# Ledger of designs, part 7: VH-VL binders against RING finger and SPRY domain-containing protein 1 (RSPRY1)

Target 1, 184 residues: RING finger and SPRY domain-containing protein 1 (RSPRY1), of Homo sapiens (Human) (q96dx4r300to483)
Amino acid sequence: LFLKEGRQLTYEKVNLSSIRAMLNSNDVSEYLKISPHGLEARCDASSFESVRCTFCVDAGVWYYEVTVVTSGVMQIGWATRDSKFLNHEGYGIGDDEYSCAYDGCRQLIWYNARSKPHIHPCWKEGDTVGFLLDLNEKQMIFFLNGNQLPPEKQVFSSTVSGFFAAASFMSYQQCEFNFGAKPF
Key: E = the ipSAE of ESMFold2; O = the ipSAE of OpenDDE; V2 = 0.75 times the mean of E and O plus 0.25 times the DockQ between their complexes.

## First folded at step 1 (VH-VL)

Design D10 (framework fv_ficlatuzumab; at its last look DockQ between E and O 0.04; V2 from the best seeds 0.00; counts 0 for: pae E 11.0 > 2, off the site)
Fold by ESMFold2-Fast, scan of step 1:
Structure D10 (fold): chain C 184 residues (1-184), chain A 123 residues (1-123), chain B 107 residues (1-107)
Amino acid sequence: as target 1 above (184 residues)
Amino acid sequence: QVQLVQPGAEVKKPGTSVKLSCKASGYTFTSYYMHWVRQAPGQGLEWIGEIDPSGGYTNYNQKFQGRATLTVDKSTSTAYMELSSLRSEDTAVYYCARDHSGYEIFSGYFDYWGQGTLLTVSS
Amino acid sequence: DIVMTQSPDSLAMSLGERVTLNCKASQDVSSYVSWYQQKPGQSPKLLIYDASNRATGVPDRFSGSGSATDFTLTISSVQAEDVADYHCQQGYSYPWTFGQGTKLEIK
């Protein structure tokens, strides 16, 4: 995770060693499997399953990455604690006013259960997807292999509360998270 | 010219289901979300749900979750709304309406409307 | 759900008068409010979107303003064909919700 302070769009690495940044096994829907190290998730069910990470951010600029393991449908991004995991109804991250998600399989950005197309190509196994949350400018920016999309701002109109890195996985989909233990 | 054509009226008995149609023309059917909105006699407008005609993805007003089912037939550019377990309170004009943006904008509003189907639910 | 409240419920105006219709959201909806005109026996027609943008083909006498929770539709010089119900709608958060409507009549 990098923290930005001041006006410039420069990011400094913040030491989060006192916080074990990983997927939260206590904040996960019924059928999502989380790895023992907490940095990989796989949906081993026919439903749409969701998880939030262990840390919550409410100020500054934050960034994490995901490595695509399977190229199918996943909605990955940022969610507040008010975003609900309605997995039996097919709702995940990006499907309410409290979350916004990148979908690299269908080439969509999801906010409030509404999608819009984006210009990135479909993601492939081994691709790196970046998720920037800028709480100073009130925007989210998504990256595919370093190439950015236009900022998303609408989610900040519903809340200024803290955000968690969060993701939803269709049947048998899998990805790995990097919260800063490895260089971005 | 964009047109959304709906049948004029349907009469159904309580406890049955109805499937209303909306035939689109004058634009690329799969490029725009289709919405369903109802209006009870003398009352305001109430949003039921939306469907992506390309992918078949749906979003419903929670009030209608489990009772309303939205589908499309891409070959005929026709959208359908099925409403089950009908009650007298379901008596209303049911409109289909096209989303404004073809997915480019997240804000929801409706640029073209069908003429509406009057559903009467009575014994 | 976001509740949209319109005022007044009805009003009667003389031809050529300026008409103001109000719409209040129960929470901040930014600028994502649209206005629809519905004449008796007809479907709604989009007048204004994103608070202040006039839809294609809508006469210049119609204008919208407002932000956050308070929105206004203005008809600068009411005409006989403007007799209708007017509905506001928020496009900010699901479910999309409408006000109860304002009925405009000519004296």
Scores: ipSAE 0.000, ipTM 0.481, lowest interface PAE 15.3, mean pLDDT 84
Fold by ESMFold2, look of step 2:
Structure D10 (fold): chain C 184 residues (1-184), chain A 123 residues (1-123), chain B 107 residues (1-107)
Amino acid sequence: as target 1 above (184 residues)
Amino acid sequence: QVQLVQPGAEVKKPGTSVKLSCKASGYTFTSYYMHWVRQAPGQGLEWIGEIDPSGGYTNYNQKFQGRATLTVDKSTSTAYMELSSLRSEDTAVYYCARDHSGYEIFSGYFDYWGQGTLLTVSS
Amino acid sequence: DIVMTQSPDSLAMSLGERVTLNCKASQDVSSYVSWYQQKPGQSPKLLIYDASNRATGVPDRFSGSGSATDFTLTISSVQAEDVADYHCQQGYSYPWTFGQGTKLEIK
C-alpha cells in the first residue's frame, strides 16, 4: 500500500452529464470486444484492433490511467478524430500523424508509424499506466506506475482538433481504463 | 536567425561550481528541448542532458546525474547548466544545442549549436 | 550505452576525391543516426539526419546512408572548405552518444 508517485500534476475533470467517459462502442474497429461497462477492451482477433473513448478534449490538462491486464503488445495514448483505424492493414494508434501511443511491451513510443525506445521497463500484469495530455503546453506525458517519460510534442504539429483517449490491441491483449471514476 | 549565444570562457578552481548560460533567440524558446554537450580538448562529444523549457522536464546522462543541473529562464529565453564539484577533467568546451523536435519526426538530433564556452578548471 | 565507433580516425584526401566515412553502432539504432561537421575552431553543424536526409543548406556533395548498425557519410567530391572533424550520433535511445570523430584534411 505504500506506493510513491512521481511528479503530481494538476488535472482537470469535467462532468459530462450527457456523455459518460468510457470506450466508444460506436468508434471502434470491427473486432474489438468492449465490456458492458465500457471500461475494458480485449482483442481476440488476428487484426490490430482500435478504439477511441466517448470524450473529446480540446483545452486544459487531462489525465487517465490504464491497468495492464495482459502484458503483451498494446499501443495506448491519444488520437484526434482524424486518426483512422485500419485494422486489416495493421494501423492503429500511433501509426498516423494524428495520434501518439505508448507501447509498454516493446518499450516504444509511436508517432506517424515511426517508433523510438523509452526507458520504462516492460509493463507487467497489474501495472498502472498514466496518460497525460497538456493542451496548454501542447505535450503528452506517459507514466508507468507513476514514473514519467520525457514529454512528447510531435503530434501537435499536425493536429487542429481535440483529442480522445485511444488504444490499439494485438491478439489476446486486454486492459482496463480509468477515466476518473476511481482515484488516481 | 536562430542563435544560441554562450560566453566564450570561464575559469574555475577545483571543488567549486560553475553555472553556464545559453541565450536563445530567433525561435519560440519553449517549443524545443535544449541540450548540453561537452568536448574535452582533443576528444569527442559527450551528451550531458536535456531540458524541456516549457514544463521543466530534465533528463541527464547517468555520468552527470547528481552533479549537473539544467534550468531555464523563460522570460529571458536563457538555458543554464550548473556543474558542481569541479575537477580538472571537467575542462572542456560546453555547448548548448537545440533539439530538432519542434513537431518533426521522432529521432534525437541537434539542429543548432551555440559557439561553446571553454571551461578551464585549474588544478 | 550505445557505442558509436567511427573509422578512420583521420585521413587526408586530394581535392575532388570521393570520401567515405564510417560509423558503426554497438546495437541496432534503426535509421536514427545524424552526422555533424565541426570545422576548426567552430561548433558542430548538422549535416545529415535520420541516416540519409540532408539538413537545410548542406551541399549536395554530402550524402548519408545505412541502417541498423552500419552507417556512412559520403562526400562525392571533397573541397577545401570540407576540412573538419566529422561526428556521427545515434538518436535512437538515451543517452544520446557520439562517435569519437573523424578528422578530414586536404593533402
Scores: ipSAE 0.006, ipTM 0.603, lowest interface PAE 11.0, mean pLDDT 85
Fold by OpenDDE, look of step 2:
Structure D10 (fold): chain C 184 residues (1-184), chain A 123 residues (1-123), chain B 107 residues (1-107)
Amino acid sequence: as target 1 above (184 residues)
Amino acid sequence: QVQLVQPGAEVKKPGTSVKLSCKASGYTFTSYYMHWVRQAPGQGLEWIGEIDPSGGYTNYNQKFQGRATLTVDKSTSTAYMELSSLRSEDTAVYYCARDHSGYEIFSGYFDYWGQGTLLTVSS
Amino acid sequence: DIVMTQSPDSLAMSLGERVTLNCKASQDVSSYVSWYQQKPGQSPKLLIYDASNRATGVPDRFSGSGSATDFTLTISSVQAEDVADYHCQQGYSYPWTFGQGTKLEIK
């Protein structure tokens, strides 16, 4: 457990030892660039680009974090294989019923192409966003610098398993993923 | 042929700013990231930052964050690096270098280099 | 930051000898290592990329090898024109970092 001042995360029951994931270069939209170590993504196009990680969550409680490198529009969260990656049409994570995403720039939660506001302030460069998926309780929980939002449960009306960490990026947005390689 | 042309030398006082140029030719300027790397006398190479000439996206070594500013002029195929609050330790040869990386993976290595600009910072 | 450490710092070799330059990464950088040659008074020139691929125009006597943390640049038969500083660089993680360089001279 890595303790950061002002950062309180709820992940005591998360199976961190089993998380060995990286961004999937084979499951990425055309113009998204991924770092060699597979933990950083950047959009080098004007289109809305998306990526899923390599690890599929079918059961249990899972958690990962993202460090905001740029503070522009990104939709980060969880998506299944059924989620649409249609960058040319502007589809991103949270734009279908099989995904849910946190948007710290516009202060929105996205699901099935619908958005609702959240109470977190706009994310800033260097901020840490936490993503908890609890398949036992059928809920997703988002964190900003340890501050928790109310659980999101809508996506579980459409699917209850087979989730990947996923993100969509507007132009030149960038973030770094931590799937357990570093202490949370 | 690919060419990156830089001025020979600049002399500046501590606390001032300098803006170095790098004129590119022989290739599509906007198709390759441009990097800046410096080399202090008798020392190794140090990466400063990168810029995408097509959109102006920049990424900096945190050591230079807030002090280095990368820009481009697409009309003249010229990249610029401005370094502010100059110190004696900034005395070095500054190179621009073209990135050649993969399509999906951004892994930096530099296939063409400018001849470098010697920046001397002295009181 | 990933630290790249080269060895030796300098060496003097006779013409025709085999030269081995080493570069050690502070962590696993896979195969994302490049080598540059910098002749006196000149800018660096790319020799090797992705640990073992020769750049265009590089003589066959130059070869790169290694993975993870240990990398090697080899000159099978050193020539007079090979007098230069040699730099290794990792392109695995930002910020990109270079070794401190190895100076190669001819006896």
Scores: ipSAE 0.245, ipTM 0.766, lowest interface PAE 2.6, mean pLDDT 91
ESMFold2 (binder alone), look of step 2: mean pLDDT 93; pTM 0.950

Design D11 (framework fv_ficlatuzumab)
Fold by ESMFold2-Fast, scan of step 1:
Structure D11 (fold): chain C 184 residues (1-184), chain A 121 residues (1-121), chain B 107 residues (1-107)
Amino acid sequence: as target 1 above (184 residues)
Amino acid sequence: QVQLVQPGAEVKKPGTSVKLSCKASGYTFTSYYMHWVRQAPGQGLEWIGEIDPSGGYTNYNQKFQGRATLTVDKSTSTAYMELSSLRSEDTAVYYCAKDYSVYDSYTFDYWGQGTLLTVSS
Amino acid sequence: DIVMTQSPDSLAMSLGERVTLNCKASQDVSSYVSWYQQKPGQSPKLLIYDASNRATGVPDRFSGSGSATDFTLTISSVQAEDVADYHCQQGYSYPWTFGQGTKLEIK
């Protein structure tokens, strides 16, 4: 995670070593495996499984990355605590008014269970996906290997209580997270 | 270079407590978790717990919860493990060990030389 | 708790021989296994992490492989300085657990 002040593109890396930024094993749906270091997730069932990270942000500009391990269906982005994991019904991140997600397999952006196409190519193993949350300008920006999409703003029209990095995985999909301990 | 310095030996009576030290140097003490691992004579390694030196956050092996207490002194870059209600089965070499990376908490790249704790009878 | 079982308990090799040490987890631990070398009277030293990655300063004759439940540490050409106990460790779920160790000796 980087921190940006004001509207300048100057970013400062936040030291998160004392607040271990990782996937939260206490905020995960039933069939998602999380590594002990908290930076890798894999779905072990045919259902759609979800997780939030341990770190919540309510001000500033924040960024994290994901490395694609398998190229199947995943919805990855940002969610508030109010977003629910309805995995038995096939709902995950981006499927309510409290979350927004990038889907690199189907080439879709998800918000409030509604999708719109995006122009990035389908992701493949080894690709890096970036997730920028700008709470000053109230927008989210998604990157594939450094190439950005137009900002997403709809999720900020809802009542929000702060955002967590969050992800949902379809059958046997897997990715690795970088919350800033390793350089972007 | 990275160095973790521990006392060579401690002798304690059953029922007492011991507080073992581990003085770190050669890296940023607050950036990496510190682990404690013991090894009874002729036995394998057994993980006791971990501490985040910057925030004081701890995780314990449930076997040692209530008996082991991990603390740090940031001003001296020293980690401590206190073990209470000592029994003869606690006789072992006790190691402190540095986490490999700031985000990977299960791999231990540098180890202290260990303190041999002997609990009499 | 996840139980790590190492085999064999002890092994005596001739200089230059290829040796393989095995480690089995009682359940799927993905690739989250580390290997440590412990020479007599010394503390453990990290050799391999995440099943196959060599730690800094470890000679290239050491390699690790495996996933899920079955893991192997290989020494391609054993040297006199390799006499030690070798321990595997899982990092998949708390508490972290180690195998009982394999003792490597030279004939």
Scores: ipSAE 0.000, ipTM 0.469, lowest interface PAE 16.8, mean pLDDT 83

Design D2 (framework fv_ficlatuzumab)
Fold by ESMFold2-Fast, scan of step 1:
Structure D2 (fold): chain C 184 residues (1-184), chain A 119 residues (1-119), chain B 107 residues (1-107)
Amino acid sequence: as target 1 above (184 residues)
Amino acid sequence: QVQLVQPGAEVKKPGTSVKLSCKASGYTFTSYWMHWVRQAPGQGLEWIGEINPSGGSTNYNQKFQGRATLTVDKSTSTAYMELSSLRSEDTAVYYCARGEWDYSAFDIWGQGTLLTVSS
Amino acid sequence: DIVMTQSPDSLAMSLGERVTLNCKASQSVSSYVSWYQQKPGQSPKLLIYDASNRATGVPDRFSGSGSATDFTLTISSVQAEDVADYHCQQYYSYPYTFGQGTKLEIK
């Protein structure tokens, strides 16, 4: 369980026991390609393709990172099992009441298909995006290269189900995931 | 209508404790953090601490750690701040304020309770 | 603790004038700054959050700007009803801290 030092959170104080976590090849939409080691994803179609990771968390504090490979439209964050992959409808993570997502291309946070702007600059190739889920305080916090946004809390008004790290990729977008096997 | 209702005034002797109330209405009590802020006569605003009504988690300004205790009663949508070992320097208006979910800005404030600590 | 310093301490303006109030943080607070208006005998009211976003119901004449350490609140055409103390606040790091306030008076 982590302690806050000021409003700034430090990852060294988070209990990270998910070193074998990876993207779930059994919980992925049709046109998303997942690397053999399960830590990279690339959309091979003009549709919006989605994936959840292999682990589900329902207590404690959890963190993962992605490295931006392409700077286009992706919605990355946390989703319950009730969030549906409606790729034919153009819906991704953050487009229902069961998921919340960071969009670094359009500078938006998505929840329940509603967006609000955020102050981070547009992400670039090589940027690191962080995703903190605090189930004790019922909040999510997004980071770009270590710089945090205000907490997102509204998704917890609609669901008490466990969460999966989850992501949606528009046409030919790609990123790499770090679930704790490498230091944050 | 979203409201935070506080009593108008309290008078206490030095060395005693006080428990101030803040009754919320017009919104889902557990969806927002509740903050406590004080203002001594002629002075600026000073943040005391925050509580999440959903889980009961608290964060305190270190200046008040050990003297201030924040609690909530979800059944009555009421937040409380207890301040112990009162001194004359604790004479101030005490506000409760709702923390907005997206920016932690205090969008709704109570009317304030004037606490006077005197012998 | 992050210290928020406001300037000037007090200001007297004529109706219709442009007013600029300053707030300086002792270290970077990104854009996590709010401004509050406090009229005599009343509780504070949120004017601006995240440095530049107007709160619901706040007149267009109020605007905020700045980032990192330097922030400003501007009233484009001051009205009689704007007589108040104005407080800036950072919510970037605990403890949340306020400036000492700027008192705005009308001549």
Scores: ipSAE 0.000, ipTM 0.477, lowest interface PAE 16.4, mean pLDDT 84

Design D3 (framework fv_ficlatuzumab)
Fold by ESMFold2-Fast, scan of step 1:
Structure D3 (fold): chain C 184 residues (1-184), chain A 122 residues (1-122), chain B 107 residues (1-107)
Amino acid sequence: as target 1 above (184 residues)
Amino acid sequence: QVQLVQPGAEVKKPGTSVKLSCKASGYTFTSYWMHWVRQAPGQGLEWIGEINPSGGSTNYNQKFQGRATLTVDKSTSTAYMELSSLRSEDTAVYYCARDQGSEWLYDAFDIWGQGTLLTVSS
Amino acid sequence: DIVMTQSPDSLAMSLGERVTLNCKASQSVSSYVSWYQQKPGQSPKLLIYDASNRATGVPDRFSGSGSATDFTLTISSVQAEDVADYHCQQYYSYPYTFGQGTKLEIK
């Protein structure tokens, strides 16, 4: 996790040695498999399966990355604890007023079950997707291989609690998470 | 129609302060960063600073740090630049300009105000 | 600060000629350069951003190229309405800086 200072793409690294920042095996839907190290997830079901990370942020500017392992449908971003994992109803991250997600397969940004197109190309295996949450300016910014999209602000229009890094995966989709243990 | 409206002229004495306005219309004011740029008569453009109307965060050209203060009033969709300790060399046209988006690599000023001519008389 | 130097300071062209305006950065600015057109008594107008992308509503005769330290604005066939000052700008690092401008005149 890094803190961004000003508009420059210069981040202040936060020391996470006392926090095991990883996907939360106690906050995951039934059919999503999480690796033993907590940094990789794979869906083994035909449903849309979801997970939140172990940390919650309510102030400052935060960043994490995902490496695409499979290029299919996934919705990845930020969610509050009020975002529900309604996987049997087909709802994932970005499908309620408490979460916002980047979809690199369909080239969409999701908020409150509504989508809008974005200009990034479809993601492919090996691509790096970045997720910036700016709680000072109340915006989220998504990056593909370092190229950013315009900020997303709608999720902040209601009274929201703190945010978790979060993701939803369709059948057999897989990605790896980097919360700062490896260089960005 | 997207537009930024500025007053035509201001005259101030040396040592005083001025607060210039820039009223935005035709777009969501809080979705775009606002920049301030000046141009002395017959000379090039000089960047003063930028402000995010959503959160109020600012970045300044160090040359103006401590003298320029950028603010916004979201209720009126108006941006302000206050410049203190005015000198004759501050005589220039002052423009506000919208950043076309927050996408870092496309940080370009797509909409400009008509400019306010500030004259600092001795 | 990054210094942007434009050349020439001024040039006079005949209608229909190809015009080339140059902009050099004192250090690499990658592709983070914009070009603006400023007609007498008017505010600047965005022509090109990210070195080569044409802004909405800008005629096809305007094009930009370059990277790192050397950038070019080209007008493929100059028209009378193109008489203006042209400014390049880098937004790679703070403070954002502009060149001194190139004045384009018709003979």
Scores: ipSAE 0.000, ipTM 0.463, lowest interface PAE 17.7, mean pLDDT 83

Design D4 (framework fv_ficlatuzumab)
Fold by ESMFold2-Fast, scan of step 1:
Structure D4 (fold): chain C 184 residues (1-184), chain A 120 residues (1-120), chain B 107 residues (1-107)
Amino acid sequence: as target 1 above (184 residues)
Amino acid sequence: QVQLVQPGAEVKKPGTSVKLSCKASGYTFTSYWMHWVRQAPGQGLEWIGEINPSGGSTNYNQKFQGRATLTVDKSTSTAYMELSSLRSEDTAVYYCARSYDEYGSWFDPWGQGTLLTVSS
Amino acid sequence: DIVMTQSPDSLAMSLGERVTLNCKASQSVSSYVSWYQQKPGQSPKLLIYDASNRATGVPDRFSGSGSATDFTLTISSVQAEDVADYHCQQYYSYPYTFGQGTKLEIK
């Protein structure tokens, strides 16, 4: 789903009938379960498990949402192919130069294994988290129930490849993804 | 422990709508997907759609798109299926069914079913 | 839509016999198939999920196998309480679809 900026953020439905936007069962760490429909993930292990979606974007403005099912530790955002899933070492997305993640449990934004506090409250079951990637202005913007944080720009200094929606889940954490098949 | 309670029967005339309920108890309502499946007399099972009670997100069988609407009331742990523009072919037992675990798209337990009869 | 075809439509068995129920998908569904037992006048009950995993409380005599397009439910020694309709289901892609059912009776 393609987004455009104006007086307010809007999205335009793009004809992606040949692309099925979902979590990629071929680009997932060992102990993360992905639903058969590809839109829900759950970690059934004591480790930190990661996944990327099936689509890669290298131009334009893109948006997706997550509904919080469990309120524990998850790092959700955008990652390039160069970001590694080092799950046995406790590293997830946001923990290298090639990814940036929102953490609503600990109230942190992660980039290159460094965290910065944010002012959103801790996320709760049923909350909607939004993830905007603006490749024209070279920025990422995170939303909690429609309330935005200041843009994150640092990840663009190190990346030369396209981005995937991506997420990392601590033990027993779960969320549901919306890539535009349902209204935002 | 886990129960899904549905009304026994409903009788409706063609062209009307119906809203069927499914009251859940014995588990955390928002932790499991809820599915709706129907079975016409002497026929097989037909999946209508699913809803995540936590966020309200839904997926529908295209056959029912525009006629079926799935909703939940978290305060009463109740799921609803509304079916509009009823036809005699909609006569069936309508089941709600919980996903087996928090992740899966296989269903257990199932409610006892509501027999919807559409006639005039 | 993926069409699930079950065979046979009905089957009459003697107690203690081994019975095999088949389910064929019109295209590959990987291992995303479940099986349900439905006794007369009752709701379906989950027997098998992910082609071969038994649901909690399901007796060992029930087993599932198969992948891609061909799936099988086996009852190693049929008992009187196994009289029911059996339904297979794919959840590989939307819409989720069921087979027409196989009716199991005792001779």
Scores: ipSAE 0.000, ipTM 0.466, lowest interface PAE 15.8, mean pLDDT 84

Design D5 (framework fv_ficlatuzumab)
Fold by ESMFold2-Fast, scan of step 1:
Order: C-alpha cells, then sequence, then structure tokens
Structure D5 (fold): chain C 184 residues (1-184), chain A 118 residues (1-118), chain B 107 residues (1-107)
C-alpha cells in the first residue's frame, strides 16, 4: 500500500476498496454543507464546522489537494477517528492531539490546539494547497501552489492510528477537494 | 427592519451593459451570502449566482459566467450585479436575495425590471 | 443541471379546501428543497425550507414533505390570501434550480 504524490485512495481491510474517495456525509458536523459528489464543502453557519473523508489510511504515503474558494479561516489536514468535532466550543482539525492542520488565512500550523507560524503567504481564491501524509517516515508535509513547508512530526508522538483527510471551516468558508479524480 | 432595496426599472439597448444595485439594511451585511435571481415575464425563477460579502468570492451559474459580475461595497452595504452584452432575452425582473442559514432565501429585494429593447 | 418539474401548472380551489402541489427533481436532492409563495407584482416569500421546515411567520396550514426526488407542499384549508404562484427550488447542487411554478386561484 504505497502511493506517493499521486492520488488519495480508499481501502477495505488490507485491500483497496472501489468506494469513491469523498467527504463523508455521515462524519460531518451539523451545519457543514457537502456537495452531492462529496468534493466541495461550505460552512452554512456562523460556527466552526468539521468533516472527515470516507477513507482511512494506516500505511504508505498519501496525498490530496484543496482548491481555495474563499480565503478565510479554515484548518485543513489529517485527523484520526479519535479527533472530536467540538464545533460549539470552537474546536476543529488541529485542536487536539489526534489531528494536524494547515491554516492559510492566519499563516499557522495547528496541532493540539497550539499554533506555530509558517512562511507561506496568505492563501487566495484559486490557490492549491497540498497535503502529504508519509506514514513510513511519520510526517506530514503541506504545500501551497507546490511550495512545501518543513515536515510536521508532532501528531505522531501519540499512538498512531489510521488517518482521514479532514477539514474545519469558519463562518461561510468554502473549498473544493481533489482526491485524485483530477490530475494533481 | 431587515430589507433589500432595489431600483424599480432600467431600460437598456442591446449590446450594452447594466449594473443593478441592492442596498441592504437591518442586519450585518457580511454575515449572509447575497444571491441574484431573475424572472422573465410570465416565467419561472432562474439563479444567476452568489457572492460572499465578507470575502468577495463568487459562484456563478455557468449560463451567466463571463457575462455576469457580482460585487459588493461593504462601506455602503450594497451588492451589485453587472450584466454585459445585453440581449432582448435578458428582459426580466432581477432580484437580490439574502441567503439564510441552512440554504434558503429568507429576504428578497423588490426586484428591478430590466427591459432590453432596440 | 437538475430539472425541477411542478404539477399541476395551475389549479382553482374553493375556500377551505385542501390543496396539494407537487415538485419532482430529475435526480436526488436529499431534503434540500424550499418552497416560495409569490403574489402578483411581488417578490417571492420563503414558505418552507429543508423540504418540511416552516419559515418564521408562515401559517400552520402550510406544510411540506418529501425527500430524494418527490416533494409536496400542502395547504390544509385554502384561504383567499393564498392566491399566488408557488415555486419549488433545489439547493443541493449548483446551479440552484427552480420549478416552473404552480398558479393557485380561488374559484
Amino acid sequence: as target 1 above (184 residues)
Amino acid sequence: QVQLVQPGAEVKKPGTSVKLSCKASGYTFTDYYMHWVRQAPGQGLEWIGEINPSEGSTNYNQKFQGRATLTVDKSTSTAYMELSSLRSEDTAVYYCARYYDSEAFDIWGQGTLLTVSS
Amino acid sequence: DIVMTQSPDSLAMSLGERVTLNCKASQSVGSYVSWYQQKPGQSPKLLIYGASTRATGVPDRFSGSGSATDFTLTISSVQAEDVADYHCQQYDSWPYTFGQGTKLEIK
């Protein structure tokens, strides 16, 4: 099970699943709208809303992209099943020890509700953000229009369980996901 | 009172452009998406597009992409729709409508009747 | 694009009668359907959203039901003030689309 900078895939047990990779309408907080094809999300309320994708990865190297539709606050990255959506308390992806997120609006990386600055400029409409998860080296790498940040390793200090692509959206923020159906 | 105020009518020649206004009052302008919908005489409603007043980001019905441009002026709480290369088929009442939580249009402007004639 | 088809195109009812208006989507839209009332010379007014939730201030005689492709707006006892065009809309997929409308008259 190894995929480098190519595509997000789903799998069942130890075998690849034919199930399409998309945002999971059964694993989403109450006011986040997900498109019918499962590749676009928008927060429909003045709250902080979250979602995980339909696939879980526990080995190999995985990559997906997001196209920025609105340039406001979003925390996007990878989360285990143990990461909780506490949207009423303002907690999203990157706000516990089980998730790590890229924030292109505030220029921050989030892990365990702690942030650190990064050097990418603020994201803008049309920008592509990349999310690489390397389970062999135990690291995550974030890209803005192909430009990478130093690897993030903190989330792997806890027991490593399977990871889902995941995102949190502040009021009325929106983005589009690419899990490999379109070329990277 | 929450309200969206639009001019009553505009008359334009084919091939020209028009910029219609929608002035919001009674709520925080940047908290709600603004949508534009038109209705040709005796016909149903047709969605043109949406704008996020906080970010300025837009999403258009493909039929209008390239001809319609949605903008906002936060300082005056006013939304605008510019429609270029006008045709007689663009004759319609044009509404602005506020997007409410959970995706419904809860407040509508009175509409501007645009007549495109030679 | 998702096509919304309303039926009937028009109907005339007597005061106090129960009326049922139908709306069919060309593909599943979940419960993402709203209904609007439009009186002559006026803008549309939100009546129902999420297929079955009444908007603020809408009388109890109005109710919505349905899911997936088939939706219904019911007026349990038609009043004179209910004379209007009724439009259904899906907001599941872009572009958002409306039905052609059903005209309700009193006879």
Scores: ipSAE 0.000, ipTM 0.450, lowest interface PAE 20.6, mean pLDDT 83

